Miniprotein binders against b1l550. Designs and how they scored, part 187

Target 1, 279 residues: b1l550
Amino acid sequence: MRLPEELLERARDIHSEAPSHRIKLDRVGSFGLKVPVEFKGFLLLAEADVWVSLPEGRRGVDLSRQVEAIYELSNPPKDPFSLCREAAISLLEKLNYADSSGVSIRFDAPLQDGESLKYYGVEISSIASDEIINKIRVEILGMTACPCTAELIRAYKSSEIAATHTQRSLGILEVSTKAEHPDPDKLASIIERAMSSPLRTYTKRPDEGGLVIRSLSNARLAEDVVREMIHLFLEEFGHLPEDTHILAAVRSMESVHMHDIYAERSFSLDEIRKEISSH
Below, E stands for the ipSAE of ESMFold2; O stands for the ipSAE of OpenDDE; V2 stands for 0.75 times the mean of E and O plus 0.25 times the DockQ between their complexes.

## First folded at step 14 (miniprotein)

Design qc5 (at its last look DockQ between E and O 0.94; V2 from the best seeds 0.74)
Fold by ESMFold2, look of step 14:
Structure qc5 (fold): chain B 279 residues (1-279), chain A 99 residues (1-99)
Amino acid sequence: as target 1 above (279 residues)
Amino acid sequence: SEEELERLADEFRELAERLGYDEIEVTREGNRFTVEAERNGVRIRITVEVDGKEIRITVEIEKDGRRIRIMYVITDPEKFEKILEEIERIIKMFLEYRE
C-alpha cells in the first residue's frame, strides 16, 4: 500500500541525521543487482554492485536513489563500460554528501571461436571522487604445454616422439587506470597469445592435431606465460597513463599433478619500464 | 594534423552548444586545445591533445564546489564518436540535477 505523501512533511528524515557514533564508512550500497547490458550485439544479464562513501556526520544512505540511478541508465540496455563509468559519476552527483562512489559490473563475454562461441570472464569497476579510476579484470582459459617434459621426451633415443603433457590454464589480466577501460577482447587475446595454444569449443581430428603441434611449438613455463603477457600488454597498452597498474597471472591446472601452479606479477607502467630499461 | 585539430575543436564546441552553453572559450596551444564554458553553475573544461593517432581527452566538471576529472586515451578512431556521446551524457547529468 502507498502511504500519503503528506507524511513526508511530518516524519523525521532519518538518513540525514547525525549518527550516535560519528564514524565514516567507506562503502554503503546495494550489491548483487541484475542489470541488462549490450555487448557486441549480445543482450546479457550482468551482476552489478553500487555504493557510496558515507561521511561521519550522515546517518544513512538513500539506497533507493542508488538503485534508481543505475537502472535509469541501463534502460535501454547499453555498453557495460559506459554504463559503469556513467553510473559511478551519476551516484556521486545524486548523493552529494558522498566523497566517493563506486560501481562494479560482472558478466561472461562471448568470443567468436570459428563457427561457434566461447566465453571469458569480465569484471569492471569505476570509482569516482575528484577523479575516476577504472578497473577491468579479464579471465580466460587457454592451453599450456610443459617444456620440461617436452625436452625429456626429445632426448629419448628409441623413437621420434614429439610430446608433452598439456592442460587448461586460467590467464588473468587486471588493469587499473585513470583512462577508460581497455578493450576486454584485446586483453583476452593477449592472454591467449601468451599461452601455448587457445582452447576451442570443438575441433575435428586434423584441426586437433594442428592445435597440439602448435602447443608443442609454444611450450612454456607458467612463469614465461606471465612474462609474455606483460610483453604483449606493453605493446598494446603502453600508451596508458604511467601510473596505470597491472596484475598479470596464470593458474595452471597441471594434468599430471593433484595441484595447480600459480605465477603472478603486479606493476605500474612506470615501474616495469624502469625495470626493462635497466637491462 | 592542424586541420584535424580544428575539426576536433569544432566538434567539442558544438557539443557544448547542444548542451546549452553560450559563452564558449576555445584556446589553442600547439597540438592541443581547451574548451571552457559555464552554464547554470556547471563549469566545464575539456582539454584535447593530439599526438599522432593518439587523442587524449580530459574532461573537468565543477558544480557546487565539487570537481571531477575524467580522462580518455583514444587510439582507435572508431571509438571517438561513442566517447563523445558519453561525455555529452555525463555533462548533461550535471546540468539536469535539481534538488
Scores: ipSAE 0.701, ipTM 0.890, lowest interface PAE 1.3, mean pLDDT 88
Fold by OpenDDE base, look of step 14:
Order: structure tokens, then sequence, then C-alpha cells
Structure qc5 (fold): chain B 279 residues (1-279), chain A 99 residues (1-99)
């Protein structure tokens, strides 16, 4: 049952009223929207969050206008990067009482793996105020082999290639920049190359054996992986603004323990360059 | 190259013209240029700097006392057209939205 629209003329605008407590809110919005995006030739249904700030003198946000803003821009489907940036800006324009806005878009990104597909997780965000800050988070699984156990077994059995425990490890790169979002495929590649070996969706027996041998021959601590990620990142993305902020992290799902091993480094490009030059 | 910078300046001038801006000012300083224009209370300032293979674009839009700054860094020439289209769409949003 739809109420008569004429009732809106008689009803108080609750959202525009003064609140009982004059307190500014940082984020008010709709979370868990589904929006279509085009990514690498795939049409994907992504999850999206949209929000704006709320001034102390306004009771509520016009949520319908927020939802309208992103869906207007999502038809026809476009790349998630432009959608994110444009939607954040549109929110500020349409909700003029807000001093800041934000959009976050999440989906699994397809990645070619021979004749099959694998994937990585991606979250693309844009925050708008007097400037636009773009954020991207990429998460992809790889395999790590423990060098410590390998060394012990080598000492014990005197073998060239020592057995060791292997596990899944989640690599994470998060980049915040005033420039456009960096290429997520390149970020995923950096993470995979930093691991002992990549994961494969499809393996034949000889290929599987080769993958394991590669991992054993390239045993790395979680700490090694993070350092390698940073090194590779600087080579690929050193051209980004100096105030660009990066989080490089690994969560190793250790196969011999009930808990995970975690390592991370947070840094700006300016900071890390100074650190390297001091050596 | 100087020729490349001039070409870029022309493209952004043309962008402003397509958006209906009549008074467009282009200023050049070394390896950078600035395009400034105003229409219906929407003021734009686009600064482009060329450093080797890198093109840095800063877009500033002012409307109703608010200012927003957007920055792009282009290293692949193939991305330039896409970014230019995005900039055009963004400015158009400000021009079209009226309370």
Amino acid sequence: as target 1 above (279 residues)
Amino acid sequence: SEEELERLADEFRELAERLGYDEIEVTREGNRFTVEAERNGVRIRITVEVDGKEIRITVEIEKDGRRIRIMYVITDPEKFEKILEEIERIIKMFLEYRE
C-alpha cells in the first residue's frame, strides 16, 4: 500500500529538524547495497557502502538520495574505480549539508590462471571532502613454506630439498592516495610474487608436484613476504604521490599451529624512501 | 615535449568549450599549464604538469563556496582519454545539479 504523496506536504521533515543532542556524525549511510560494475570484461554484482557526514544541527540524512546517487551512476555499468570517485563527489553535491562523503565497493576480482580462473578480494573506496582520497585494498591467497623447519630437517636428514610444513597465507596490500586507484591486478601480482608460490585453481599431478617443490625451494617467513611485497611495490608504484600511504601485511594460516602468524608494515612513500636512503 | 604540452592544453580548452564555458584562460609556466574558466557559478581550474612520461592532472571545482580537488597521475597514454572523459562527467555533474 502506497500512502498518498500529498501527505508529504503536511508531514514534518524529520530529517531536517534539530536533533535533541547537537552532535556531528562522521558517517551516516546505506551499507550492503548491490551495484553492477564492469571489470576486465566481466559484469559483476558488487557490494557497496555509501555515506556522508551529518552536521550537528540536522537530525538525519536523506538516505534515499544517497541510494539514488550511486544507482544513477551505475547504469549503464561502468568500472568500479570511476563509479567510486564519481559517486563520492555526487553525494557531496546532492547532500550539500555534508562536509564529507564516502563510497566503498567490494567484490571478488577474476584472475586468469592458465585455462581456469582464480580470484582475489578487492575493496575500492573514495572519500570526498575538500579533496578526494582514493583507497584500494587487495587480498589474495598464496602458499608459504617455513624456512626454519626446512633448515632443521635438512640438518637432520642431509637432503638438498628438505621437507617443511606449508600453509595458505593471505597477502594484503592497502593503498591510500590522492591520485587514482592503483591497478589491482598489479597489486595482486606483487603479493603472489612475494609468496613462496602462488595458488592454482587447477593442477595436474606433475604441476602440483612442481608447485610444491617451488615452494620448498623458496621458503619464506611471513616477515620475508612482507618485505618482498614492499620491495616490489616500490619498484612498480614509486611514481605515486609521496604522501601515499601503504599497508603491506601477511596472515599465515600456520599448518602446525592452531593460530595464525601475522606481519605488517604501514608507511608512506616519503617515509620509506627516507628509511632506505639512510642505510 | 613542448608540442605535447600544447596538445594537452588544447584538449582541456576544448573540454571547457564543450561544457559551455565562454571565458577560458590558459596560462603556461614551464612544463605546466593551467586552464581556468567560470560558468553559472561553477569555477574550474585544471592544472597539468608533464614530467617525462608522467602527466599530473589536478582538477579544482568551486561551487557555492565549496571547493573540491581531484588529482590524476597518468603514466600510460592509453588512460588519458578515459580520465579526460571522467573529468568531463564530473564537471558536468556540478553544472547540471540545481537545487
Scores: ipSAE 0.647, ipTM 0.874, lowest interface PAE 0.8, mean pLDDT 92
ESMFold2 (binder alone), look of step 14: mean pLDDT 82; pTM 0.829

Design qc6 (at its last look DockQ between E and O 0.89; V2 from the best seeds 0.00; counts 0 for: pae E 1.6 > 1.5)
Fold by OpenDDE base, look of step 14:
Structure qc6 (fold): chain B 279 residues (1-279), chain A 104 residues (1-104)
Amino acid sequence: as target 1 above (279 residues)
Amino acid sequence: DPELREEEEAERLADEFRELAERLGYDEIEVTREGNRFTVEAERNGVRIRITVEVDGKEIRITVEIEKDGRRIRFMYVITDPEKFEKILEEIERIIRMFLEYRE
């Protein structure tokens, strides 16, 4: 049942009323929207959050305009990076009482693995105010081999390739920058290269054996992985603005312990460059 | 001279933004130079745009400022692959159009 449009003329605009308490809100919006995006030739259904700030003198946000803003830009489907940036800007334009806006888009990104697909998790965000800050978070699973156990076994058996325990590890790169979003495939590649070996969706026996041997030959602590991620990141993305902020982290799901090992470093590009140059 | 090449490339890219402003119906377009930095400024119907391009080696730095109704938004691009420029140009065009077309 659709109410007569004439009733809208008689109804108070509740959203434009003064609130009972004059307090600014940082984020008011719609969370868990589904929006189509085009990513590397795939049409994906992504989850999206949209929000704006609310001034102290306004009771509520026009939520319908927020939803309209992102869906208008989602037809036809486009890449999630441009969608995120454009939607954040559109929100500020359409909701002129807001001094800030934000958009977050989440999906599993397909990654080619031979004739099959693997994936990594990605969250793309843009926050708009007087300036736009773009944020991307990439999470991908890899494999790590313990160098400590390997060294003990090597010492014991005098073998060139020592057996060791292996585990699944989650690598995380989060980048916040005033530039455009960094390439998520490159970020995923950095994480995989920083680990002992990547994971594979499908392996033949010789390939599986090779993967394990590679892992054993490239045994790394969680700390090693994080440091390697940072090193590789600087090589690939050193051109980003100096105030770009990075979180590099690894969560190792230890196979010999009931708990996980976690390591992280948060830094800006200018900070880490100064640190490295001082040594 | 590497510096001269950078300046020439920046000028070329600034011309692309000038043309963009023309396509968007801007009549008064000013292009200014400060070293290897070029700035395109224009105003139409209360929507002011300022686009700055700087080339440093292989890096192209683009800064876009849009001002409407007393609000200013600034955003940036830093690209090392010239092939990405066309896509960025298209995005900037869409963004500016959004400001020009939206009226309450």
Scores: ipSAE 0.673, ipTM 0.877, lowest interface PAE 0.8, mean pLDDT 91
Fold by ESMFold2, look of step 14:
Structure qc6 (fold): chain B 279 residues (1-279), chain A 104 residues (1-104)
Amino acid sequence: as target 1 above (279 residues)
Amino acid sequence: DPELREEEEAERLADEFRELAERLGYDEIEVTREGNRFTVEAERNGVRIRITVEVDGKEIRITVEIEKDGRRIRFMYVITDPEKFEKILEEIERIIRMFLEYRE
């Protein structure tokens, strides 16, 4: 049932009223929206959150304008990074009472894996006020092999064929910057290259053997994976603004333990350069 | 001299933004130079834009400022692949157009 539109002329405009308690709100929004995006030739259904700040003198947010801002830009579907940045700006323009706006978009990014596909997790956001801050988080699984056990087994029999426990490890890179979002494929590549071996969607026995041998010949502690991720990140993205903030982390699902191992480091570009230059 | 090549490239890219402003209906477009940094400024219907292009080696830095009704928003791009420039130009045009069209 659709209500008569002329009722809008008689009803109180609740949103534009002053609230009983004049308290500014930092984030008021619509969360869990489904938006189509086009990524690398794929049409994906992404999950989005949109929000604005609400000044102390305004009771509510015009929900239809908030949702309109992202859906207008998502039809036809387009690149999620452009959508994210443009929607954040559009929110601030459409909801002129807000001091700031924000958009986040989450999706699984397809990645070519031989003659098949795999994927990695992506979450991006853009926060707009008098400037725009862009954030991207990339998560991808890889394989790690314990170097301590490998070394012990090598030393025991003087064998070059190392055995050790191997496990899936989740690598994480999160970047917050004033520049446009970094290329997620490059971030995913950095994480995979820092691991002992990448994971494949499937493999046949000869190729599976090669994957395992690669991991054993490239055994790394979770701590060393994080350090390598930082090194590779600086080579690829050292040009970003100096106040760019990065988190690099690994959660290793240790195959011989009942618990996970976790390592992380957060830093700004100016901070890490200072640290490295002191050595 | 690599600095002259950088200045020539920055000027070429700034000309693209001058043409963008013309497409959007700006008619009093000022282009100023400070070394290898070129700035395009214009105003139309209360929407003022300031676009700065700077080339430093392989890196192209683009800063966009848009002001309307006393509110300013600033965003930037730092790119190393010049093939990305055309997509960025299109995105900037879409964003400025948001401010030039009014609410109804």
Scores: ipSAE 0.663, ipTM 0.873, lowest interface PAE 1.6, mean pLDDT 88
ESMFold2 (binder alone), look of step 14: mean pLDDT 82; pTM 0.838

Design qc7 (at its last look DockQ between E and O 0.96; V2 from the best seeds 0.75)
Fold by OpenDDE base, look of step 14:
Structure qc7 (fold): chain B 279 residues (1-279), chain A 104 residues (1-104)
Amino acid sequence: as target 1 above (279 residues)
Amino acid sequence: DPELREEEEAERLADEFRELAERLGYDEIEVTREGNRFTVEAERNGVRIRITVEVDGKEIRITVEIEKDGRRIRIMYVITDPEKFEKILEEIERIIRMFLEYRE
């Protein structure tokens, strides 16, 4: 049942009223929206969050207008990066009382794996104010082999390829920049290359054996993975603005422990360049 | 001369932005040069745009500033693949058009 529109004329605009307490809010919005996006030839249903700031003198945000803003831009479906940026800007334009806006879009990104597909998790965000800051977070699983156990077993059995425990490891790259969002496939590739080996959706037995041998031959600590991620990132994305902020992390789901091993480094491009140059 | 090539490319890209401004109905378009940096400035119906393009090797840096009703938004792009330029140009067009078309 739709209420008569005449009621709207008689009703107070609650959102425009002065609040009982004059306090600015940083983020007010709709979370968990579903929006279609086009990504690498795939039509995906992504989860989206949209928000704006609320000034101290306004009781509420026009939430319907926020939702409208992103859906108008989502039809026809477009790439999630442009959608994110354009929607953030649109929110500021449509909700002129806001001094900042933000959009976050999350989905599983397809990644070609031979004749099958892998995936990685991606969250892209744009925060708009006087400037736009773009953030992307990529998460992809790989495999790590422990070099410590390998060394012990090598010492014990004198084998060229020592057995060791292997585990799934989640690699994470988060990048915040004033430039456009970095290519998520490149970020995923960096993470995979930093691992002992990638994971495969589809493996024949010879391929599986080869994958394990590769992992054993490229045993890496969680710390090694993070350092390698940073190194590879600098090679690929060193052209980004110096104030670009990066989080490189790995969570190793250790197979010999009940807990995970975690390692991370947060840095700006300027900071890390200075660090490397000092060595 | 690599520097000359960069300047020529920046000029070409600036011309694309000039043409964009023309398509968007801007009448007074100014293009200025400072070294290898070109800036396109225009104003229409209270929407002021400033687009700066700089080419450094294979890197194209684009800065878009839009001013409307006392607010300014700055957007930056860094393109290393020339094929991406057209997509960025289209996005910039959509963004500026949004400001031009939206009226309270």
Scores: ipSAE 0.660, ipTM 0.873, lowest interface PAE 0.8, mean pLDDT 92
Fold by ESMFold2, look of step 14:
Structure qc7 (fold): chain B 279 residues (1-279), chain A 104 residues (1-104)
Amino acid sequence: as target 1 above (279 residues)
Amino acid sequence: DPELREEEEAERLADEFRELAERLGYDEIEVTREGNRFTVEAERNGVRIRITVEVDGKEIRITVEIEKDGRRIRIMYVITDPEKFEKILEEIERIIRMFLEYRE
């Protein structure tokens, strides 16, 4: 049922009124939107959130204008990173009472895995005010092999047995920067290369044996994986602004324990360079 | 001379932004140079743009400032793959266009 348009002339504009309590709100928006995106030749259905700040003197946000801003830009489907940045700016331009806006977009990124596909998690955001701050979080699984158990088994058999427990580990890189979003495939590659070996969607037995042998030859603690992620990140993205903030983390699903192990480090590029150069 | 080549590349990229401003209907476009940093400035219909391009080795740093109705926004790009410049140029053009075309 559609109501008569003439009612708009008689009805109060509730959104533009002053609220009973004059309190500024930081984020008012529409969450859980579905938007089409194109990522490296794949058409994906991503999940998006959009919001703006609301000044203390305005009762409500024009929510239809918020949703319109991102959907106008998502048709035809395009690169999710450009969409995220452009939508955040569009919100700020179109909702001029706000002093900030934000957009987040989440999707599973396909990645070629031999003749098959695998995937990794991506969440991006852009927050616009007098500047744009872009954030990307990438999560991908790899395999780790425990060096502590490997050493104990070696000592038991005087190096006759090469064995240890291996497990899936979730690697995480999160980057917050004033520059455009880093390439998620490069972030995923950094995480995988820091692990003892990558995971595959499927393999034949000779290939699976090779992955296990690689992992044993490259045994690493969760702490070592985090340190290696940081090292590789600096090689690839050391050019980003010095106030760029990074979180590097690993959650290891230890195959011989009832619980997971977690390691993380947060830093800015300025901070980590000072730390490294202190030697 | 590496510094001269950086200045020549920055100038070439700044020319792309001058042409972008022309496509968007800007008539008075000023380009200024400070070594390997070039700045393109223009104003049209109350929308002022200032685009700074700086080349440092293979790094291309682009800062876009857009001002409309007293609000100023600054956008930064740091490109290490020159093949990505065209996509960034297109994104900047779409962003400036939304400021020029939005009314209501």
Scores: ipSAE 0.695, ipTM 0.884, lowest interface PAE 1.4, mean pLDDT 88
ESMFold2 (binder alone), look of step 14: mean pLDDT 83; pTM 0.837

Design qc8 (at its last look DockQ between E and O 0.84; V2 from the best seeds 0.76)
Fold by OpenDDE base, look of step 14:
Structure qc8 (fold): chain B 279 residues (1-279), chain A 104 residues (1-104)
Amino acid sequence: as target 1 above (279 residues)
Amino acid sequence: DPELREEEEAERLADEFRELAERLGYDEIEVTREGNRFTVEAERNGVRIRITVEVDGKEIRITVEIEKDGRRIRFMYVITSPEKFEKYLEEIERIIRMFLEYRE
């Protein structure tokens, strides 16, 4: 049943009324939208959140206009980075009472693995106000081998390649910048290269053996992985603005313990450059 | 001279933005130079744009400012691959067009 449009003219605009309490809200929006995006030749259905700020003098946000803004930009489907930036800006333009807006888009990004696909998790965000800040979070699984156990076994058996326990590790890079979003494939590559070895969707027995040997030859602590991620990041993305903020982290799902090992570093590009140069 | 090449490239890129402003119906377009930095400024129907381009080696820095109804938005790109310029040019065009076309 559709109500007569004439009723809209008689109805009070509840959203424009003064609230009972004059308090500004930071984020009001729609969460868990599904929007199509084009990414690396794939058409993907991504999850999206959209929001704006609400001034103290306004009771509510026009939510329908928010939803309309992102879907207008999603047809035809485009890359999620452009969609995110454009949508954040569109929200501010269409909702003129807001002093800030934000968009977040999440999906599993396909990554070629021989004749098959693997994936990494990605969250792309843009926050607009007087300036736009772009944020990207990449999460990808890899494998780590423990160097401590390897060293003990080496000492015991005098083997060139020592056996050690291996585990899945989740690597995380989160970048917030005033520049455009960094390339997520490059971020994923940095994480994989920082670990003992990448994971594979499918391996033949000889390939599996080679992967394990590689891991054993590149045994790394969780701390080593994070430091390597930072090092590789600086080499690849050193051109970003100095106020760019980075979180580098790893969560190692330890195979010999019931708990995970976690390591992280949060920093700005300016901060970390000063730290490295002081040594 | 590397500096001269950077300036020439920045000027070329600024011309692309001038042309963009023309396509968008801007009549009064001003291009200014400060060293290796070029700025394109224009106003149409209360939508003022300022686009700054700077080239440093292989890096292209683009800063876009849009002002409408007393609101100002600034965003930027820092690209190391020239092939990405066209993509962002198109994006900037779409963004400016949004401001020009939206009327409450």
Scores: ipSAE 0.746, ipTM 0.902, lowest interface PAE 0.7, mean pLDDT 92
Fold by ESMFold2, look of step 14:
Structure qc8 (fold): chain B 279 residues (1-279), chain A 104 residues (1-104)
Amino acid sequence: as target 1 above (279 residues)
Amino acid sequence: DPELREEEEAERLADEFRELAERLGYDEIEVTREGNRFTVEAERNGVRIRITVEVDGKEIRITVEIEKDGRRIRFMYVITSPEKFEKYLEEIERIIRMFLEYRE
């Protein structure tokens, strides 16, 4: 049973009233929405959060308008990056009392992996006010090989035989910029190329051996994986606005240790250029 | 002369935004040139747009400013792959349309 529309004429508009305590709120919204998206030919079910700021003089947010904003734009399913940017702007236009809005969208991005498919994690956001700030975080697993142990074994064994401990490592690139969201596949590629070897969904024994041998040839400290990620990022995305902020990080699940190793660097493009030129 | 080629390319891209404004019903469209930078400005139904296109080597920088009822929003694209231009042109058109209201 649907309630009569005529009640809207007589009911108080609770949301437009002043609150008892005049306190601005930074984020009021709907979290955990399920939204279909189209990514590089794949139809995916993404998770989205939408929010707006709420001024001190307004009691509540028109929550149905928030959901409507992203729902209208997600049918038919489209590119999640366009959806994110457009929805953030739509929220600000539809909810004229807010001075800012935000949208986040999370999904697993499929990636070709030989004869199979693997994936990497993507989270994007767009925050709109007098300007729009676009953020993307990419996480992908790779393999790292310890160069210290490799060198010790080389010195002990002939150069004909190489060995070291290898482990899974999670690589992270996070970019916040005024420009459109960077291509996630390019970010994932940067992370994988900085690792000793990519991880595979499936290998046969001979291919598995080749994977390990490749990782030994590219043994890297977690610190140097981060440095390589930064180097490769600057080659690909050095054109972004100077105030673009980046976080590059690696969490290595060290196979011979009881603990993980973590390395991280945050920087703006302006900052890193000054640092590199200063030696 | 590389600078002249960039200026010509920016002018061609700015024409695309002039046509976009025409599609959205703008009719008093001002195009201003400053070297390799072109600005398209128009106003309709209280919605003012300002779109700046700048070519610098292989980079195409597009800045969009939309103003309605004293509120201003600004966003940008930095395109290094020319095939992306049409996609972002369509996105920009959809965004500007959000601000325009048509009631007869």
Scores: ipSAE 0.711, ipTM 0.880, lowest interface PAE 1.3, mean pLDDT 87
ESMFold2 (binder alone), look of step 14: mean pLDDT 82; pTM 0.831

Design qc9 (at its last look DockQ between E and O 0.92; V2 from the best seeds 0.74)
Fold by ESMFold2, look of step 14:
Structure qc9 (fold): chain B 279 residues (1-279), chain A 99 residues (1-99)
Amino acid sequence: as target 1 above (279 residues)
Amino acid sequence: SEEELERLADEFRELAERLGYDEIEVTREGNRFVVEAERNGVRITIVVEVDGKEIRITVEIEKDGRRIRFMYVITDPEKFEKILEEIERIIRMFLEYRE
């Protein structure tokens, strides 16, 4: 049943009233929305959050307008990065009492892996006020091989092929910038190239052997994986605004330990350039 | 180059024309140009700066006293057309929304 629209003329507009306690709220929104997106020819089901700020003099947010802003833009399904930026601006335009708006979108991005696909995690956001700040986080799993154990075994055996422990490691790049979102595939590629070897959806035994041999030949400490991520990031994205902020991290699930190893570095482009130029 | 800058300026002039702007001012200053236009209380300012292979676009939209700025830094020419389409959609959003 649909109620008569003429009731809108008689009903109080609860949202526009002053609240009993005049306190500003930073984020009021709808979280966990299901939104279709188009990414590289794939139709993906993404999860989105939308919000706006609420001034101290306004009792509530018109939630239907808020949800409408992102759903209007998602039909037909389109690129999630454009959707994220456009929805953040649309929220601010539609809800003119707000000082700021935000949108986040999360999905698993497909990546070609031989004859198959694998996936990596992507979360993007756009925060709009008088400026727009765009953020992207990419997480992808790879393989690391310990160089310390490899050296000990080499010294013991004097063999051409060093043995060591290998493990899955989760690489993370997070970028916050005033420019448009960086390409997630380039971020994923940076992470994979920084590791000892990529992981595969499946391998046949000759390919598996090659993968392990490559990882042993390219053994790296978690610390050096992070350093390599930063080096490769600067090569690819050094053109971004100087106040762009980056987090590079690795969480290694060490196969011979009961615990994980974690390494990270946060920096702005301005900061890291000064650091490198001083050496 | 000056030829490259003029081609880009024509592209953004055409974008503003597609959005229904009548009075479009394009001013050039060295390696950059500024497109300014106003229609129905919606003022746009688009600053485009070319530095070698890099194109920096800053868009400012002003409506009802609110000012919103966003930017793009394009190094891949394949992305240029998609970004123009996005800018056009964003500006149209301000021109067409009344409620």
Scores: ipSAE 0.696, ipTM 0.891, lowest interface PAE 1.4, mean pLDDT 87
Fold by OpenDDE base, look of step 14:
Structure qc9 (fold): chain B 279 residues (1-279), chain A 99 residues (1-99)
Amino acid sequence: as target 1 above (279 residues)
Amino acid sequence: SEEELERLADEFRELAERLGYDEIEVTREGNRFVVEAERNGVRITIVVEVDGKEIRITVEIEKDGRRIRFMYVITDPEKFEKILEEIERIIRMFLEYRE
């Protein structure tokens, strides 16, 4: 049953009333929206969050306007980067009482793996105020081989290639910049190249054996992976603004322990350049 | 090159013209151009800076006492057209939205 629209004329605008407690809120919005996006020739259904700030003198946010803002921009489907930036700006324009807005879009990104596809996780965000900050988080699984155990086994059994335990490791790159979002495929590639070996969706037996041998011959600590990620990132993305902030991390799902190993470094481009130049 | 910078400035002038701006000022400052225009209370300032193969675009929009600034850094010329289209869409949003 739909209520008569005439009731809106008689009803109080609850959202515009003064709250009982005059307190500003940082984020009020709709989470878990589904929006279509176009990415690398694929039409994907992404999950989206939209929010704005709420001033102390306003009881509630016009949630319908938030939802309208992103869906208007989602038809026809476009790339998620443009959608994110434009939607964040649109929210500020349509909700003029807000001093800040934000959009986050999440999906699994397809990545070509020979004749098949693999994927990585991506979260694209834009936060708008007097300036716009763009954030991207990429997560992709790889394989790591432990160099410590390999060295012990080599010492025990003289072998050119020592056996060691291998595990699945999650690599993470998060970039926050005033420039446009960096290319997620390039970020994913950096993570994979920093691992002992990439994961494959489909392997034939000879290929599987080769993948393992490669991993064993390129054994890396979690710490090694993070340092390599940073090194490769600087080579590829050194042109970004100096105030660009980066989180490089790896979570190794250890196969010999019940717990995971985690390593990270947070830095700005300016900071890390100074660090490298100092030695 | 100087020729490239002038070409870029012209592109943004044309963008402002397509958006219906009549009074467009273009100022050259070394390796950068500043495009300024105002229409119906929407003021735009676009700074285009060229450093080698890098193009830095900063867009500022002012409307009703609010200011928004955003930036692009383009190293691949193939991306320029898409970014220009996005900037145009964003400015158009401010021009078309009336309370």
Scores: ipSAE 0.659, ipTM 0.878, lowest interface PAE 0.8, mean pLDDT 91
ESMFold2 (binder alone), look of step 14: mean pLDDT 82; pTM 0.830

